# Ledger of designs, part 58: VHH binders against p49116

Target 1, 238 residues: p49116
Amino acid sequence: EGPLLSDTHVTFKLTMPSPMPEYLNVHYICESASRLLFLSMHWARSIPAFQALGQDCNTSLVRACWNELFTLGLAQCAQVMSLSTILAAIVNHLQNSIQEDKLSGDRIKQVMEHIWKLQEFCNSMAKLDIDGYEYAYLKAIVLFSPDHPGLTSTSQIEKFQEKAQMELQDYVQKTYSEDTYRLARILVRLPALRLMSSNITEELFFTGLIGNVSIDSIIPYILKMETAEYNGQITGAS

## First folded at step 20 (VHH)

Design W13
Fold by ESMFold2, fold request of step 21:
Structure W13 (fold): chain B 238 residues (1-238), chain A 121 residues (1-121)
Amino acid sequence: as target 1 above (238 residues)
Amino acid sequence: EVQLVESGGGVVQPGGSLRLSCAASGFTFSRYDMSWVRQAPGKGPEWVSSITGRGDVTLYADSVKGRFTISRDNSKNTLYLQMNSLRPEDTALYYCVKGGYYPWRKSFDLSSQGTLVTVSS
């Protein structure tokens, strides 16, 4: 009982590496993306409904949906991250990789299409002027997706997703009462998230991770790491 | 005052094993994730492994995965690194570090003495 999310789950403040380099490089991109990934995972683990599902279910859920959560985070933080500038730098690197024969022709097409889909998604969310409450509920709908293969407790996951959907509906109705179709316009953007490739996202944003660790290895770690140090990095800077 | 005291280093042949220990004091050990970091001669620090405060999840650099095992005993405030199948490139000064893995953390507090591991024939 009670709401699925509280006001503390609406706050989503991304801190960028400082200072911003004069030209973007793989280290800055990877650090920026990593901060967003950690922010997204700590957001998910803070939700009481998520905590109630248990450790193995939590890991399975996040492994299945981390890319969708990350992509919503990119859209929400696109301006603070200067995402359009990051994507332009990535495209320039791809052009150089073609000249150096580092990527297969099929891979290049896949990566370029992914970048265009990501740009389209972020632009569509910006045009709708999605607010922080709406993003929080959309992330919850994505997180509590019962459709992924291999999940247990799918009935409970589905009930949490339905609750997130109802709370989004209630919020939109109260806050945007004169915009009859806002909820529908928001929800029809979600299927695009399933078209995003985790493999390509990792290649674009996480190639420079310290120790060459994989996202699949990091996810269980973030879900169980001590939050006091992480929160200190978020709140202790002056 | 936070104190971290590493031990267990030595000289071994390639393929050998060593077990490093780190005695921790001056903070609530179980409330912190912990890491091992190494520094080879003339090189910058390299993150090796991290473990959660409860000890239930571990993370390894690709270069050591499958050969090294991080562990902790919260009742003894001690961090461990079991190093198997050692190679010459593992030669380094090994440091115990308070704090977990963060992909953006490039700087480590290496003010402790560390423990030297030398792998040579």
Scores: ipSAE 0.715, ipTM 0.890, lowest interface PAE 1.2, mean pLDDT 89
Fold by OpenDDE, look of step 20:
Structure W13 (fold): chain B 238 residues (1-238), chain A 121 residues (1-121)
Amino acid sequence: as target 1 above (238 residues)
Amino acid sequence: EVQLVESGGGVVQPGGSLRLSCAASGFTFSRYDMSWVRQAPGKGPEWVSSITGRGDVTLYADSVKGRFTISRDNSKNTLYLQMNSLRPEDTALYYCVKGGYYPWRKSFDLSSQGTLVTVSS
């Protein structure tokens, strides 16, 4: 069989809303995050191996790993997104809620720790100077994780994950031959993704979704929406 | 030219049902996601529901989830909205919109006439 990923899967270009507002409001944050979410999911559905798993398995898989994919996307697109500014804005918005005693002390701590983890992860990835190919393979490894509860076709998923890992290894060996431990340094970052709460991520980035729909609800829709329309909307061509 | 013609609106009592239709022309209907949007008097447009081009996946606003059902017949270039358990707050002009759901979308092309749904006792 051919490779799991092609050069077309390496391209991951996020188009931000324009213009950037003077004050980053909840809407801007949500739109930016949503664009990234859509891009991530459309990236996933463009992989032939992903398609081969079938609709039900695909949906379940993405539901299980969307937070990790999204977080990798944040890291990859941190500069384009001005992620630090977005996170600062989120914190500022939270401060208002804190002042109004809308959140418990424990919840505030959890949320702030989550933001810290996100920032730390993204900073760590930037420090490693992860390139587009490496991100693509890392996303594939995360996507094709067979260890999520409730998944079907786990054997196939595992095979795809292994293939992604092998391709990453080959790429790193070829591209960074002088750095013997680069692969290990990259892979050791993945556990951090599992420590991040999808619920908190959803609360922080996706509170402003039109219709108050959940990410869980929107995932199957994003995976099946028409590509041509999506491209037009996301790139701002429409 | 894209044309969308809504029908099926009317006056119903709370708890009643209506079925809206939208006849589409001027584009390849099956290749586009479709949505219903409503606008209540004095309020901005509100996204109601979307359906993929193939009709295999639907999405609903929380406000209508469990009560409304979006569907389509691509052979007839028609979009439908079955509305059950109608409430006074569902009173609005309902528009068929070419295009799917986008979380950030607050503006809709409401160039069509729409169909009026009034829920009152």
Scores: ipSAE 0.877, ipTM 0.940, lowest interface PAE 0.5, mean pLDDT 93
Fold by ESMFold2, fold request of step 21:
Structure W13 (fold): chain B 238 residues (1-238), chain A 121 residues (1-121)
Amino acid sequence: as target 1 above (238 residues)
Amino acid sequence: EVQLVESGGGVVQPGGSLRLSCAASGFTFSRYDMSWVRQAPGKGPEWVSSITGRGDVTLYADSVKGRFTISRDNSKNTLYLQMNSLRPEDTALYYCVKGGYYPWRKSFDLSSQGTLVTVSS
């Protein structure tokens, strides 16, 4: 009943640590990424269809798709995050790790390939000029994916995904009526999200966190934490 | 005025157990996530564990996971930390803190007295 998403679900405003330091470090990157992760999880939990699935299903869904949601968030917030600057800082840290013999050559190649894939994905989304409504529906499509192993209620999840697809189609046809192929161009970008490794995302963006607490354990916590407190933290986070 | 009173600290041998308590007042306890934070001598504060307002989800620092158990009793406005298999590195002043876990939190409100846990032979 009713639309899957309302206008309140289109709002996706990332607040960055301020001011941005001249030399980025692992702590700034991890803080910035953590704010995006929390924003993405609170976005997901605010959706009535998501709330209707129940706690165990919610946790399973988000554990399966958090990296895809996070990657969409990186693309959507790339300018406000100065993502290109963050990725450059990460590449510099990798170069220092080679000089200090901290990482194997195979691991470095794997991580560099992931960075290239991430940059290409973000560039392709910017080139298509994806708007906030389109991002919201794309995030809903990846959130309500019935394909992940171990999920329950897959029929209901699939119905929500189909509803997100229909609402995206209606939006694109109404808003971009002159671009017959826009929907198809947008949707063919989604498979690239499944190629992103959650382990490497954790290494790139969450090194200051992963040594202390895992994202897999944080997810059920974020999904059940008090939203009023979180909203207060965003006003004066840190 | 928010007030948090910790108790239950003491001296124990390695491998021992302690149970910390925190009595809360001055706010609606059940509407807030709660945390334990510790501060070892000469070191900065370290987040230990958090629990949701309903008490249904818990989160632990890797260094204590499997050994510590956070819990709450909303009818008594009390937060607990059961500490098992204690190690010398657990020696610290333990504080309960109003609020949940946020990776970007740089400081904690440690205005309470805390409760001292010493793990020594």
Scores: ipSAE 0.663, ipTM 0.873, lowest interface PAE 1.5, mean pLDDT 88
Fold by OpenDDE, fold request of step 21:
Structure W13 (fold): chain B 238 residues (1-238), chain A 121 residues (1-121)
Amino acid sequence: as target 1 above (238 residues)
Amino acid sequence: EVQLVESGGGVVQPGGSLRLSCAASGFTFSRYDMSWVRQAPGKGPEWVSSITGRGDVTLYADSVKGRFTISRDNSKNTLYLQMNSLRPEDTALYYCVKGGYYPWRKSFDLSSQGTLVTVSS
């Protein structure tokens, strides 16, 4: 049995709309986020172990962890996305909503805290200077999490997670041999992902989805859609 | 050459039903996601629904969810849209589109003639 991930899974290139507008509206934010979401899910689809779990399990698994995957993607693609600018824009849009009395004080607090958590997480990852391999393994660890309620094939999922963890460990040991505590420093960042609300993330990034579709409904579609057109869409060939 | 021919449109009263069909040719139908898009008078195109190439997953705009059903018969290279509980706001020219749901899509290929659905009392 071969490794869980190959070099092909390390590549994680997000294509952003060009040019970046001076003003980031809800549509731009949603488009950027959607591209990342699709990329993340197609990344998952490309993993043989993920495919081996079956369609129903795959759907359930991604529904459980999409927010964490998305957040890791944000961290990984923070520079390309100009994440700080996006978050600032989101805050500005939120402020407009506040002025219109559309949100309660408690909700505002929750949303602002969530934004803060996202920013802090991404900053922390940047400080650690996480490389592409490490991100790939971290995403795999997050993807193959057996501890979500309602999952089937948890034993198999656990095995895949362990494999991801082992491969990460081996990679870090090999690549960063002088930093004996690097693995631990990286892994201790993962719990922060579980503190982030998927609902709030969806609200902040995906409010402008065409047809007002939910992430829950989109997930199975992305997982089953034909990939040829998707590849064309992201490269501009279609 | 990709060819899409829509049919099944007509005039119905509110609450009525219609079934649209789209005959596809010029490409391997089963290997492509398909979508329905509609354009109301004076408005821009609106995505309605998409279905995967295998037909195993469907997606709907909230505006039609629970009322419309997208399906396909790959053996016949045909896409369908069952429309129930039609409303006046569903009045539009309906287009069959080669391709799936992409939130960042800027435009739809509406080169086909479409089929007109009119919901009126």
Scores: ipSAE 0.920, ipTM 0.963, lowest interface PAE 0.4, mean pLDDT 95
Fold by OpenDDE, fold request of step 21:
Structure W13 (fold): chain B 238 residues (1-238), chain A 121 residues (1-121)
Amino acid sequence: as target 1 above (238 residues)
Amino acid sequence: EVQLVESGGGVVQPGGSLRLSCAASGFTFSRYDMSWVRQAPGKGPEWVSSITGRGDVTLYADSVKGRFTISRDNSKNTLYLQMNSLRPEDTALYYCVKGGYYPWRKSFDLSSQGTLVTVSS
């Protein structure tokens, strides 16, 4: 009945370790990525419409779109994360693996192309100068995508996606009234997210996860963990 | 004051089983995720498993997945770790830790006594 998102959902503040080290090892990259992943999932948890779908549907939904959400998060937090530096470090680590003959030529190509796609996407978003509201709505549109295989409550998911789209449209019309094609320019970026492999993203950013836990396994945990504890963790209280 | 008291450790042969317990006090147990962490001699702490406050979701390190089961009884403020198919590499001091799984955690609070698990033939 009410809006899908509120002003509280616009806030998306990623906390990074300080100071940034001179050398970004696999652990630093993984920690940074993990913070973003947790933030993205807790953001989703904070949406009443998301809560209304139920735990099973929520888990399936996030499993289907986590890579897209994560990528949007990378774009949104690119400056805070020093994403270009992180990606450069990832490439350097890959080069070491290449020198050790741990990767096939085809695999190297796939991974490098993926990194290129990530960089291009983030650059394209930066060029569009996407603001916090627009990112929030884009994340909602991506989150509430009914076209993933195996989803339940697809009609409800579609309804929420439409609400997100309408709210984005209204916001853009109100805020950028002189730019009649801004909405279209923004939305045409979304298909690029579907071309990115979640497996490669996981390999690049999450190889150093404590306990070698998979993203698939951690998603239901993040969605059900105690929120108060998480909030304390990110604020440095514990 | 937060207090965590581990028990249930012992000496077992490879393939054996143990059940660890952790009695918690000094905080609202059900409102916190809990974890097990172990430390082998001469090695750093290793995260083993976590469970949500409500006990509805669990998470395991790959090294123990399929062999260990974490559970909790919030009515008794107790955390459990059922350890099956034990291996020599599972030998360690096991700690109950207040808090869940956070990949960016720099250290674990291992101020409790822990309980020693020794797997040896």
Scores: ipSAE 0.918, ipTM 0.962, lowest interface PAE 0.5, mean pLDDT 94

Design W13
Fold by ESMFold2, fold request of step 21:
Structure W13 (fold): chain B 238 residues (1-238), chain A 121 residues (1-121)
Amino acid sequence: as target 1 above (238 residues)
Amino acid sequence: EVQLVESGGGVVQPGGSLRLSCAASGFTFSRYDMSWVRQAPGKGPEWVSSITGRGDVTLYADSVKGRFTISRDNSKNTLYLQMNSLRPEDTALYYCVKGGYYPWRKSFDLSSQGTLVTVSS
């Protein structure tokens, strides 16, 4: 009964903490990542199809896919966030941890491999020059994934995912009509998102959240919090 | 004008309980998430807990989770904090704050009186 997304779901404007410190620290990284997480969750909340699933289904769905949605957000906002600088600072801190023998070699290898996969994913998306409409539909395809264990209403979730896929196909064919394989090249990038570890993402970007709250605790809160105050926070109004 | 009036503080022994109240006026209480923030003498403010406008979702700092319970009664414009199993480290001036949890929010409007909780043997 109408398009899955409207033009209001295409805009995805991340506001960074200001000013950027001379040297990146855990607090700046965590604040920046938190702004992206809240932006991504409020984006999902605003979608009528998501609202139609009901509150318990919404929480389960976002818990299952938040890391993939966050990773798409990182790719979309990589330049605004100075993501390459953030990742370089993290790598430097990991190298210092090796010199000080503070972490196991297996854990460090696991984290470094994750960082390389994230960098590769973001670079591949930049090479394709993915636009805002394409990102919106890709995020919707990721959000409405019916194959996560423990979900209810999977038939309806599947229908919404198919609708997102159809709308992406229509958009790409209309906008990039000369590029026969653009849709296929875009969709081939999505499986890499399932390789991203939510545990490692939390370690890299969300260490030091105020109150030491977990992402699992924050998700149901963001999904139910008052949006009027949040909208005031992201417009920069006091 | 927004007014927040805290009450229910006092002196208790470790392991004791207190129930804090906050009477709110000057705004549509049910349309806002609410928080408790505490400040120990000589220390900066520390976020304690938040609750959504409808009261259906709560969030707690790790230091108080399992011991404190935030709640609200929108018909009375009142926010509550039930504090159980109190520890000396919970000693602080407790403030009721308009607004919810944001990981980047480090400034709180602590212009109200607050209510003092002292946990000592």
Scores: ipSAE 0.696, ipTM 0.883, lowest interface PAE 1.4, mean pLDDT 89

